# VHH binders against Fibroin light chain (FIBL): the designs that were tried, part 12

Target 1, 244 residues: Fibroin light chain (FIBL), of Bombyx mori (Silk moth) (p21828)
Amino acid sequence: SVTINQYSDNEIPRDIDDGKASSVISRAWDYVDDTDKSIAILNVQEILKDMASQGDYASQASAVAQTAGIIAHLSAGIPGDACAAANVINSYTDGVRSGNFAGFRQSLGPFFGHVGQNLNLINQLVINPGQLRYSVGPALGCAGGGRIYDFEAAWDAILASSDSSFLNEEYCIVKRLYNSRNSQSNNIAAYITAHLLPPVAQVFHQSAGSITDLLRGVGNGNDATGLVANAQRYIAQAASQVHV

## First folded at step 4 (VHH)

Design c06 (from n04 with G54R Y100W I103L S104T E105G H107E; framework vhh_nb_b201)
Fold by ESMFold2-Fast, scan of step 4:
Structure c06 (fold): chain B 244 residues (1-244), chain A 122 residues (1-122)
Amino acid sequence: as target 1 above (244 residues)
Amino acid sequence: QVQLQESGGGLVQAGGSLRLSCAASGFTFSSYGMGWYRQAPGKEREFVATISYRGSTYYADSVKGRFTISRDNAKNTVYLQMNSLKPEDTAVYYCAAGTWVYLTGSEEYDYWGQGTQVTVSS
């Protein structure tokens, strides 16, 4: 679950903005002269600036979802960087939940340091479109591994929020990921199961064993109400069955 | 229902200007990146320009300095201002929307318009 709240400007990660550029990402990449080779990085910088300006969870969740995709894509081309990418995304979502971004700030250095050291590889991914592919997957062998970066933020927001307008946007992200991913990655029930207490997880899996069950009766539009109601109902039923 | 509707295409003389519009509906426009692609007869679809949900822009080298992409979130519309047009710019122009604003991979875009024809005469 994710905590939805509004925070002030003084709660934005301090080391994201350094007076030379709007973020530590720019400082890590200050040897890059060719802006055309850095478009993905410019998008990450802009998203981080948006987080600082808007201060609410809906804006933060949207920014995390977009940034996770970019970070996952950049890290796919860098040997040994899967853990650093996972740590950035996981630490950011943890910061949103706790209101403490110290871990998020600490996670940025290793990731963007590696990106900077492998500039030629990153430039090839940006310049050569045939090699630039969106890849969302778990980081094997890392603390917090097994998370789906952009999907986790959107799904947690759906489970934790009662704001229908906000949930419709997050539902669209979840729906698009479901439609575009390989069949092995389309099981939202498995994702939910991984985040429940073991006894509840077992009963939930038996009751809603696939994404198809969660989408039962839900239209192809952008209305998240049915999906949220199904997920919450199955979770509540599972929880009730483990209380004796 | 998600829709992207292009308009403003037509015939124009070399050296002239043309403004394309793309009206979006059925999704939260302000949360999406928008792009323009083009396809000339017998060629593959080519990237032209993109704009993020906050207004960061990027252009293909072939159009840089001549084309300007912009957006109006209040009107759910993205624009492509095309100046100093050349016969080589003749193509069907497509509007695209996506949550990931990488510029050269068509797979990053979730929704596509039906296209609008631009013909530049010599």
Scores: ipSAE 0.000, ipTM 0.138, lowest interface PAE 16.0, mean pLDDT 55

Design c07 (from n04 with Y53F G54R T99Y I103M S106G H107D; framework vhh_nb_b201)
Fold by ESMFold2-Fast, scan of step 4:
Structure c07 (fold): chain B 244 residues (1-244), chain A 122 residues (1-122)
Amino acid sequence: as target 1 above (244 residues)
Amino acid sequence: QVQLQESGGGLVQAGGSLRLSCAASGFTFSSYGMGWYRQAPGKEREFVATISFRGSTYYADSVKGRFTISRDNAKNTVYLQMNSLKPEDTAVYYCAAGYYVYMSEGDEYDYWGQGTQVTVSS
């Protein structure tokens, strides 16, 4: 039931303008405010705590099924993270079978890091529309001399330096909203950042904190220390780049 | 009245090449993204390649390095150059047009062509 990105193609107007862009952004915010998303975060904490406190196989099996479902929900609508989400689920299943959860713990950092990195890349494109300055790949050379990079050139340079296929759909949606912008009256980039990205970042922040904090009960607590620090570091770094 | 018309399909030996064309009319072609999808018998429709209105291209892993998507805005046409063809490439190939470019099963595209059959013999 929980979808992190609430801007499916069916919800995005084909001939978008500022009024339609505002409607799309408002709908995305409303979806994030739904009780359903808060319940998903609480369910992650509840399930992992229950699993950590349990010792019998049947209880662990039901906890695995529920946790896998919630992790899948947290990545719903983010195609580029499907493989990372599957790796988390598969590593968890392997942990149940083998009694060794080190692989599961290790899979959480890359998963949340990947999502946070994608949000950071999108934010870099929208916070300074029309005046974007940054180091670029060979396709655009180095930013300097007061040169202004257009939105598509900037996206192409970032995509060329990124391993993420996730950015294709976000590129099209954000570019359409950027192009609909009235430069004097509306800052669509700031509006998108304020209303779309913070809820997504917040859900991942809170979910990762819940998961990593409760994993100390699964196996030796000392084994989880490095993963907890690493996952929190990746999430904090990514989220600090997403403006609220 | 929007129309997409595919051509260039046919029978070819493994290792051969084909070039598919899709001629578009009834919309502002230069403002739309174009995609190619395929469907083999008994299989789900799958993404092949897409090109944005600015020329950025994206490919399915199964065709990277072998297929090239391109467009000619003066002719309102998108092309798919298929090299090093394999029997597994046998499918009906569909042209799609959308205001947004999609890398999914394709139900999100605004307009679709009728499809053209590609058969690769071993």
Scores: ipSAE 0.000, ipTM 0.114, lowest interface PAE 17.5, mean pLDDT 52

Design c08 (from n04 with G54R Y102W S104R E105D H107D; framework vhh_nb_b201)
Fold by ESMFold2-Fast, scan of step 4:
Structure c08 (fold): chain B 244 residues (1-244), chain A 122 residues (1-122)
Amino acid sequence: as target 1 above (244 residues)
Amino acid sequence: QVQLQESGGGLVQAGGSLRLSCAASGFTFSSYGMGWYRQAPGKEREFVATISYRGSTYYADSVKGRFTISRDNAKNTVYLQMNSLKPEDTAVYYCAAGTYVWIRDSDEYDYWGQGTQVTVSS
């Protein structure tokens, strides 16, 4: 068994060179065995299934948290949106603690304003050092000192429902590209399209659509109860379309 | 100032159990992700397990179902419970700490311990 940690930081380009970065990503993925790939697919399906099947308030709150985690993950590579994504996750976390999601709704307008109509986040991923750093405010250029550490909290929410080697490898690859000082790369989008098994790519596509619909609904002024109900509805739709 | 000190290693027979501990000092333990890695003679360093600052865990396939990682923030300690040990588990085990990162990539850990030897005899 081989993991991404067998590759040194020096194998990732220090200057702009997406071809070399893509080679490192491809090599890392090629060393993940077939069992790990199968487990990754099953774990992503299980996350969606678990979120969709929840009926009580606590379970629905958990489903919304996991959805927020997926949003944070998919937004990580979009330049200029890291602060908006962090604000959405932070406001959601505040809503869970307080039982009041008004701030969460308010944070979604700025996020969608920056994303525009192009919501295919998998194909829009760009590795930008200024956007992927675990550092407050000034290092990310965030007005008001956005709390980027909640990106890890959101990722933890996904992994708490999954022991997925695929999701863990993807996170590590993004972090390594940032730390190599690579200024720009669409490798994550290319890697997902070229090297992932089609069922995994399909699951992420379905999840992105459902999450986008949820955020659009909340942005239109739905209350906290409506947010929870809509999360369950959209996640259930995504889960029902997953095929393996 | 920062220190990670492993303990609990030793000699054990195949099928036995060991519990490794890693005592941390000099940083805000509760804000760090913690990991365990191992290195057998003549091999590269291999990932074993990781636990995030929020308690999420991930294991290497070679140890999943046999090893359990846990943490005690009150004691600034991370643990690795190793059950059903095999001769192939013989290695020096290293504790690692990484700030605000939930990862298994060894390049991302900020601090490392000196290691503790685990030897599993047949």
Scores: ipSAE 0.000, ipTM 0.137, lowest interface PAE 17.3, mean pLDDT 51

Design c09 (from n04 with S31E G54R T99S V101L I103W H107D; framework vhh_nb_b201)
Fold by ESMFold2-Fast, scan of step 4:
Structure c09 (fold): chain B 244 residues (1-244), chain A 122 residues (1-122)
Amino acid sequence: as target 1 above (244 residues)
Amino acid sequence: QVQLQESGGGLVQAGGSLRLSCAASGFTFSEYGMGWYRQAPGKEREFVATISYRGSTYYADSVKGRFTISRDNAKNTVYLQMNSLKPEDTAVYYCAAGSYLYWSESDEYDYWGQGTQVTVSS
């Protein structure tokens, strides 16, 4: 069973056009249980830890795209933060090449004012992996098994050219929650439908070919500048389509 | 009907070993992540170990290197092999099965067993 009272749409302002998006995101995080925040942070930390350990260029490109997705999630709807998000991606790429992640950690600074405690904790966990103490379980699909469902998984599905599988799993999760007699399930289904499903499914699905083609090119020796530019566009597009 | 039934608990001396089992029924076991939690008298429930539906494992620092979690999908069973037991490991051990949505998930699993007592004498 899922605890979702903190996610009520009625408690979160829906208009993000006037530059209040960061306040809306911070407010949403304030309504999330500390345990849920810790698990969400662990999902991000796990991806960042994997990114730091990878030496394959295609894997690094995948990790960078996943980082863009995480930043879009944490800063959804914040006008003008695409440049700051791109700087995080660039600094991470530099860190992988040089073995020095000080610049990457510094690049997270602009986000500390919006969701700062979460980003600071993620940074601390990347530096001190031994502090990881919680577990994360995968979400079940409609049929044929389960997969971790989250914003990071959306990017991973696109990178793997598995957008149909991702969309089917997303649909199955929403359908399962929506059709439940449990009021908590109905509420979480409403939250997902209102705030996550259309931006995730429509933005990333429509862009899946471009992302997949770009990453294929990167894997064949192309440079990372196109990946950064594309990530900036997807972050901006996702932010503009988030309704909170 | 969903059921998680733990077994294998008991009294052992420090330095000894126990193997806990959790038999699951009423759901598609192979699609669920499984976990073990424990609760000592007067303390909050704490995480022990987890195994994903893919077989990836993760352990609490307090048990790392001493405990091993595993699963047998053909038998719908998850196991916790506990070696080098300490008096501090004395607790009721709970089996849990779960699925999560990143945006709203908690450390709460979908299903919980009734628990099995483990007592480690000094």
Scores: ipSAE 0.000, ipTM 0.130, lowest interface PAE 17.3, mean pLDDT 50

Design c10 (from n04 with T50A G54R Y58W H107D; framework vhh_nb_b201)
Fold by ESMFold2-Fast, scan of step 4:
Formats: C-alpha cells, sequence, structure tokens
Structure c10 (fold): chain B 244 residues (1-244), chain A 122 residues (1-122)
C-alpha cells in the first residue's frame, strides 16, 4: 500500500502553463474520485498550489467555483476541520481579490493534513449517493464557537447585499435545515448559505430566485429528502453558468 | 537523444510469469519517475504501475498483488515483474518516464517507449 508520507513535491505536477490550465481542475476532480485517497490528497494539494501560481487562471470564475467545490467535497461532514477548510476558502477568495495567492498556498498543508488523517471517513462520504459536490459549508466553521460568521452573521451579510424582504422566508427555511440533525439537510443549508456569500455568489451568478427554486417543496426544515432532486438540478444549472 | 527501450515480452501460459525491462538513456534516470501502461486490442491505453525516483510504488487494482514494479538506478532500468498472469493481461506494454508520476490514464509523461507485446494463452 501507499501512504501520504511516501510522497514528495518532486512526485507531483508543479509546472502548469497556459495550455494546461483547462485540464488542471478536471485532473483535480479525477483525483478526488480516485479509490486511493492518500494519493489523491497530495496530488490535489499540489495541483491547487500550481493553479494559484497562475493568478490569471486562478481568478477565473470556473477556477474559483471548482476550487471551492473540491475543498468542500474533501471536507464534507468531517468533524473538526471546519477552521482549516474555511481558512483555505477565505485565503483563496483573498487571493482572487488581491492577486496574491501565497496565503492560499500556505493554508493547503494544514487542511490536507487533516483530510489525510480522516481518510476513512472521507471514503464513506464519497460513496454516499446523497452527497453534494458543490458545498462550501465548512466555510461557516471558524468564528466564535467554531463557525466562520456564525450562521446568523453569515445571513446578516447576505441580506445586507441582497433583497432582504425577498430572502426572509428563505432564511427561515435554510435556518431550520441548518439546525436539523439530518446530514443532507445540513449540507444543503450550508451549500445555500456559502454560495450566497459575495465571492462565491459572483462566480455562480446566484440570485434570490435561484434559491427560491431550490427550496420549492420544502414544507419544513427537518427533512431534506424532497430537496435532493431540486438540489441536483440547481447544482447542474449553477455549474452550467461557470465557464473558463 | 532520449530513448526508452522495452524488452522481456513474449508468449506465456495462464498462471505463468514474465519480467519486463525498460532501459533508459539520454536523461538523468535517477531523478525521473517511471510508469508502465498497457493497451489491449480494441481497448484504450490503461495504467498498470508506477514508481517514483525515491522508490514509492503504485498499482492498478487489476494487477495489485500480482505485479511488482522496481528500479535499478545503477543500470538506468525499470522492471515489471508479472506473476499469476491471466489472458486479460494480454496487451502491448509501454514504458514511460516523467519528472512526475501519474497514476491515471495520461499523456502527461515526457517520454514513451515503443512497446513490447505480452500474450497470455488460456
Amino acid sequence: as target 1 above (244 residues)
Amino acid sequence: QVQLQESGGGLVQAGGSLRLSCAASGFTFSSYGMGWYRQAPGKEREFVAAISYRGSTWYADSVKGRFTISRDNAKNTVYLQMNSLKPEDTAVYYCAAGTYVYISESDEYDYWGQGTQVTVSS
């Protein structure tokens, strides 16, 4: 067998030129779906470092969205990594705004170290048929009591930049989903909340209408089963708006 | 300038063994990763095994436990020991060299050999 500590920087692709940029994100997704997650983790980590070294590519809408998706996919449902995942996502968005990705590259080591320590749990989540790929829920996990922005603070920020009258009912539904014991409900709520935060929302062109469509048919916040088909359709629609 | 030369292929009965060799020249072998790929008739090229310049190894699920990749830096050669061969192992086997190791089906390796035929009879 192979473990993560058998790798070195020299064994992972580091040179990404303009001609390779279109394939780098696809390769990262291929690795997150690999059966050998110890290999996948180091390869994805180095691919993201190399992508960030090309600031022009890293700032593109599709690269931002896919990076958030990869980080969310690798960390979905893993206890105790909320701060590491949030630091990676926040450092990446800071890099997009500033054109300086050094902080992003520095944040990858601790995050992927934690992912590697929880490889067995990641394998369980990857094969779960209800798992959402495009969630950035861990981004909520590092302020006050271990949550970035706290859920309510995040929605205060969202409402400040959106039509607050339109989103009040959606906020109530998402809040009940977030507080649910059901992991699918929690994932959907975290996905919605994180994707309405300014950097991610700009990439996906999210609007109140899109969120209302996603939440159609939700009679309460305790059961996400009715949302799975709507969430999958919404994710597909959001992904179709992301172009390099 | 750069050359990869495979050898050791041939005809063998199911359950038998073969050892493939890939001799490299024209680059600093000890600093390169090496891989083996195969292509059966009517199929796409697929990953078989890889070894880093430090000796870490990776195998496709279909060959794990039966095949062993190794290298000899003094001889600039990488080997693939194939045990418990099955008819479905019949393919042309290709040696590849790159600054990095790739474990998926990939054209990302810098250099490729010409291939050697392995035929396993039932």
Scores: ipSAE 0.000, ipTM 0.101, lowest interface PAE 20.2, mean pLDDT 61

Design c11 (from n04 with T50V G54K Y58R T99D I103L H107D; framework vhh_nb_b201)
Fold by ESMFold2-Fast, scan of step 4:
Structure c11 (fold): chain B 244 residues (1-244), chain A 122 residues (1-122)
Amino acid sequence: as target 1 above (244 residues)
Amino acid sequence: QVQLQESGGGLVQAGGSLRLSCAASGFTFSSYGMGWYRQAPGKEREFVAVISYKGSTRYADSVKGRFTISRDNAKNTVYLQMNSLKPEDTAVYYCAAGDYVYLSESDEYDYWGQGTQVTVSS
């Protein structure tokens, strides 16, 4: 076992480098990365390879996969989004092979619903990360269940998982981010707003557009375009509410 | 669909040992944290032990050094090894599952088992 040095706030640097903050978040993600998320990402990569061999579908699949990966990373221990994204992509490739896209269309609602809920949750966490807990609803077809996210648990997990020399350096970074969690100048909130949220919004809009294009090519494209448009609107509204 | 099935409870004399098992089905066990709670007659449910999906453990102060929680992902099973049992350990023991990042002393779990009775005679 490793002893963690405990420091007062006065002993912790005030400035946190974006690269160091990214490292801390990546280690938190390593702790929260579960079998469902890992399997979903692996499945998406295999499907991307298959779709690349089919030519013009590769870019659409890539956009959906990138959205799935980013949402899984940002959910911070909330399963469902990665599984829902994998289900959309798997259902699409099943439709290509079988000529039946009903399952693909049915997968879109849960996927975009989960993505929208998690972006709204992330926006709310940016404002009051240490004081609020949120649920995102169940994941249909994967591990189910709404969850209450807790930044305190994530910080504790990082502290528990590192070796002593790295842990002391990381402890200072984690402690500073954690102590800033309820501040208007919260470093974790600033990091999410500047570096994580815009790529998610951008790739999601690209992904939704690509899915809409795929649906137009299949025929009954009108059946699902309303769900995509509603999900896009919900996500855009959630993203626009971030205040730092 | 989702189920947690406890077993291994029974009657044992003070100072003895028991091993409880909880078999899980209907979800991806290896991605979930698992906990044990207990409820004595006329008392509220209380935390006993938790193990994260990465294997980190935490125990209630009353059982530290006597109980050990462990998991076997290949068998979708979580265990509670109870040593040096005391009459005060008499309770119905429940296992619980949650995909919370760090399962602690909270009873905010997603799924609960039916419970198994442990009785420790003096």
Scores: ipSAE 0.000, ipTM 0.116, lowest interface PAE 18.7, mean pLDDT 53

Design c12 (from n04 with S31R G33A G54S T99D I103L E105P; framework vhh_nb_b201)
Fold by ESMFold2-Fast, scan of step 4:
Structure c12 (fold): chain B 244 residues (1-244), chain A 122 residues (1-122)
Amino acid sequence: as target 1 above (244 residues)
Amino acid sequence: QVQLQESGGGLVQAGGSLRLSCAASGFTFSRYAMGWYRQAPGKEREFVATISYSGSTYYADSVKGRFTISRDNAKNTVYLQMNSLKPEDTAVYYCAAGDYVYLSPSHEYDYWGQGTQVTVSS
């Protein structure tokens, strides 16, 4: 669970650039209790550390996909969370106009309320790496969308040019999330395709997986990025030892 | 509608090898995760191995390095190559399918095969 700090109308700044969704969402994060913010960041870092220490590539790839969901949720609105993100932005605009931020405060719960659920699911997965049926569905957003063709074309080109188990697993996870038949899911993959993978050509020749690039672009700071890089090095090291 | 059919079980001496097959029908095989589970006499069903639809694999510690799971999407078939077999590998082996990245170490899935017996003599 996430605790939302209570504020009077006088305590909510009216100088947020409401023409930019990211600026409103970033400021809205400040209304989450500091303890819950710190715990969320620490849990993401712990998951990445566990991933880096695992000798099993498949479990690591699963953890990366789930962690990408949390980072995307915390850093920017997912199309599957578009309804909650839009409500935060629209409620803020209404509050600036009217001087009444009750609606804005109420919009924060639904938007950030999923953080605790996602982290608990990811922790369960890290402890029990095969328990995916309890983690994938609830971590997905509420609305459909995205450009599945652009993402699949990019991954197909990468797979055709590289015999990397790492790239194959990332492709599988992202495609599986995007192709979910959950009627309320927009998938992390759809958000990735729509907002984070626009220069498709740039990913064709990257040795780092697309998910890792997204974690770097969407991630919440240097520590999380460093842990993802460590996980990639560990996976490469483990792979090199399979035939020796 | 959904059907999974295992084959390839039998009697083998310790140190020997067997290859199990699981033929699938009634769903889009290339989209589904596949897995192998086993149940020894008097024990609960336990996880053995799983393979994602892209071919990535995950193994139980007890079989890692000895067993290899693979799939042939053109034939709608998943395989389990079992090497260096031990008497403790004696069990009925079951195939499972699910619309997941990997199948969990769980026997709660709705799509199970009927099983194939593997007996390893000392």
Scores: ipSAE 0.000, ipTM 0.125, lowest interface PAE 16.5, mean pLDDT 54

Design c13 (from n04 with G33A Y53R T99F I103L H107D; framework vhh_nb_b201)
Fold by ESMFold2-Fast, scan of step 4:
Structure c13 (fold): chain B 244 residues (1-244), chain A 122 residues (1-122)
Amino acid sequence: as target 1 above (244 residues)
Amino acid sequence: QVQLQESGGGLVQAGGSLRLSCAASGFTFSSYAMGWYRQAPGKEREFVATISRGGSTYYADSVKGRFTISRDNAKNTVYLQMNSLKPEDTAVYYCAAGFYVYLSESDEYDYWGQGTQVTVSS
């Protein structure tokens, strides 16, 4: 009953405000910031069923892209596929920019699996955003797969050595910065603001120096040799900033 | 039409190993999360392990470090490798498939197998 991955490129909407990840995330944040009554009645299971049951592929794609932003914000404390929701947002934005939505379609299965497996935790976070913390396990990359494989291997080594609980958004931000390091983006604070929900972005503004250090000396190659040491420092710094 | 068929259960001595398999048919296997649950006589079903569509895994504390869940989408099969078995692991093991599930919430799974008996003697 879920045929979302059958979308053709011309059926996927390119305009959610301006089609940028920041627009999807901003809309998601506005939704979460609604009254306690609106938050209390959110039923993620019914929303997912409604998305899957839409008879119009363009409407399904629009709903998925918008809801992925909400789910990404609510993913703190959720085990499993740490980046599933963020991958939907990132792939959608990449599709808008490139006209190629193959990555977006591939991100939908893991997203639905992640939400379905963790629906109770997600529903708790709708009511009490930021009350939970979580351990980020390494996401499964493709076998031998370049940047994704190298980054996930490095992240696995960090978690194995630190015994730490960590926000999924921290993993996803660092992974996104790693993937974009060759685009010459030197304004990390603006990058974080554009790609994170505002409350999470505020925390990461305080750790922008550590994120810069994480990417220091990491060029166009797929060798993560220096990344583990850099990332350990970043994780320690970011974890110390999340006290409330 | 939907079927989940478990195999690989049996009698084993404490400290031994078993590998359970669950062959699925009648639905789009790659679109479903797969899980293993167990039920000892007179007890409720207990969560053992789950694997997402993307391959992410989660384990009950009682089996962490001893059991490994994996899946083969080409074969429509989910596996549970059980090492360092204890008498307390004695139960009927059930394979489950779910499209929308809560972690460890058995009522949320859509399909269940018939179960396979695992007996660990002391």
Scores: ipSAE 0.000, ipTM 0.112, lowest interface PAE 18.1, mean pLDDT 57

Design c14 (from n04 with F27R S52T G54R T99I I103V H107T; framework vhh_nb_b201)
Fold by ESMFold2-Fast, scan of step 4:
Structure c14 (fold): chain B 244 residues (1-244), chain A 122 residues (1-122)
Amino acid sequence: as target 1 above (244 residues)
Amino acid sequence: QVQLQESGGGLVQAGGSLRLSCAASGRTFSSYGMGWYRQAPGKEREFVATITYRGSTYYADSVKGRFTISRDNAKNTVYLQMNSLKPEDTAVYYCAAGIYVYVSESTEYDYWGQGTQVTVSS
């Protein structure tokens, strides 16, 4: 089983509190022990590295990679979330290559199921910001294949290819989370909304407002069980509207 | 959710072959990575083989070249073809399923079967 590691503030530099997902993961790397960890066998890192090395990204592929990177960051300490995100990336790229998106659609339920099952834990991490700060280990096993350098390079290239409006929103949400990290659960809803919703809305052509309201509701005291059911309904609706 | 049931175990002579099956129930089977682990008497559970949802396979050094893992998503089943069996392969074999795929940390899978006994005599 996976356990969220808790370190005192004097063990982890304060600068890890500030920045985007890739910088948090990179700075945490030196504090990850060399014990046997989850091994990402899905080769997600190779896909992300190929995207980064080419310097030319399709909007859809960029959005999927952003979603996976964000979920890997947010799922620190939560078993399955990073690999569920990796499955979405791999099945989407396989769909683009093959013209068959059945696998992509199948990956969405488990992906949101894993995220939804752990929303209460994510909310608790915001209420106790020290845990969020130090809980990066499991995320490294899937999206980055354990190789932080390639994951970080791919993430930075994806961000560089994104429009400034999206980047500004991402930065603003991260800054609000870390600068007000002892603040209300509304901050986690906003963080999840900014990091999960834009890529999801772009990929699935969903209404940002509808999903944003749902996620904010969880941050304000709604239970995660209702969110999981509702998220699955929205995903099913989105999947039925994707004509590829 | 997923439930797993192993079958195909039994007694076989050294040098023989067995094919283990792991039947899964649940609509998300094709999205899961699947693994086989084994536990001999008095030993810790150890990794044998794993297959990702895309079909990438990884094997323990002790079984490379002798065992083959495969999956049939239409039947919701994972197979372990065991050839050139040795007495040292005697163990209870477990299948596991999860979004996380692990090569050496057996406790990290989301779902486990109850196990099937494989005995190899010399």
Scores: ipSAE 0.000, ipTM 0.137, lowest interface PAE 13.4, mean pLDDT 50

Design c15 (from n04, 15 letters changed; framework vhh_8pnl_2)
Fold by ESMFold2-Fast, scan of step 4:
Structure c15 (fold): chain B 244 residues (1-244), chain A 122 residues (1-122)
Amino acid sequence: as target 1 above (244 residues)
Amino acid sequence: QGQLVESGGGLVQPGGSLRLSCADAGFTFSSYGMAWYRQAPGKERELVATISYSGSTYYADFVKGRFTISRDNAKSTLYLQMNSLKPEDTAMYYCAAGTYVYISESDEYDYWGQGTRVTVSA
């Protein structure tokens, strides 16, 4: 299971197995009937097609997991908050894109008591950066929210931190599935959110709520509890794959 | 004041083909996702096809295999190639541009065209 207190230097995920990722996608499809499967499959294929053109899906998920591992490590026994931790993630992504890590080093200021003990890890991130293509945005507390109030607000915060076209397209597909009155489409949206953001969801829980809060308002009547339970299940499954 | 202008509509026999075009009139076309929607008389507007700025496409089930969406970023133009047309394809066709690609009937695009009429009749 992935939590903020379970990551260490030795446990930061470096690779996510394609087979494990595929199994979670397959399980999401178990929730759609035959009539809706073609639409669901097309939406998932479009996401995967765009992600493949921008980079390997597993590599992108691994980069998110590695970044979350860094934030978890920096927050372990440190009085820094989720806002400062999110800034470290964003500054690292900026460093990878620009080749200039001065901002990344400055973002570590709030963690000065812990940084000295983890200087080797920090130096390795600069010397041999991972395949991190996008950022997770600032915590909603930094944006005046304090909590993630709904699914769209959470995605807007994430999108505000990224210039990647593939993430924008994925958000649109997820938003349409989220707004569907069909429980299967909502479950697929929950899976996509959980798979893209499983370690980040744990970080968000510390300051802004859980992935169930991200999906507040999704599903109607009898669908609401099932959708939330499925989102939690998908997060747990994705977390198990990341903790390698 | 960016505006999209559709062309290429007309009257065609069942089984015929038409190519619709949608031209940009004032914004950075290549950074936008594009879509084709249609609205038959007395019915709600429905999504026909989308294309992201990265080239990813989506087609509604009722046009899959018959219609092809494409874009030419150098010419700031979106196309819809319509083959094997049926009377049920008779509608006003609209193009739309937005920062995102939407798979829905919702009006969430930033820019819309005025529409071009397609009539499929014997």
Scores: ipSAE 0.000, ipTM 0.121, lowest interface PAE 17.9, mean pLDDT 51

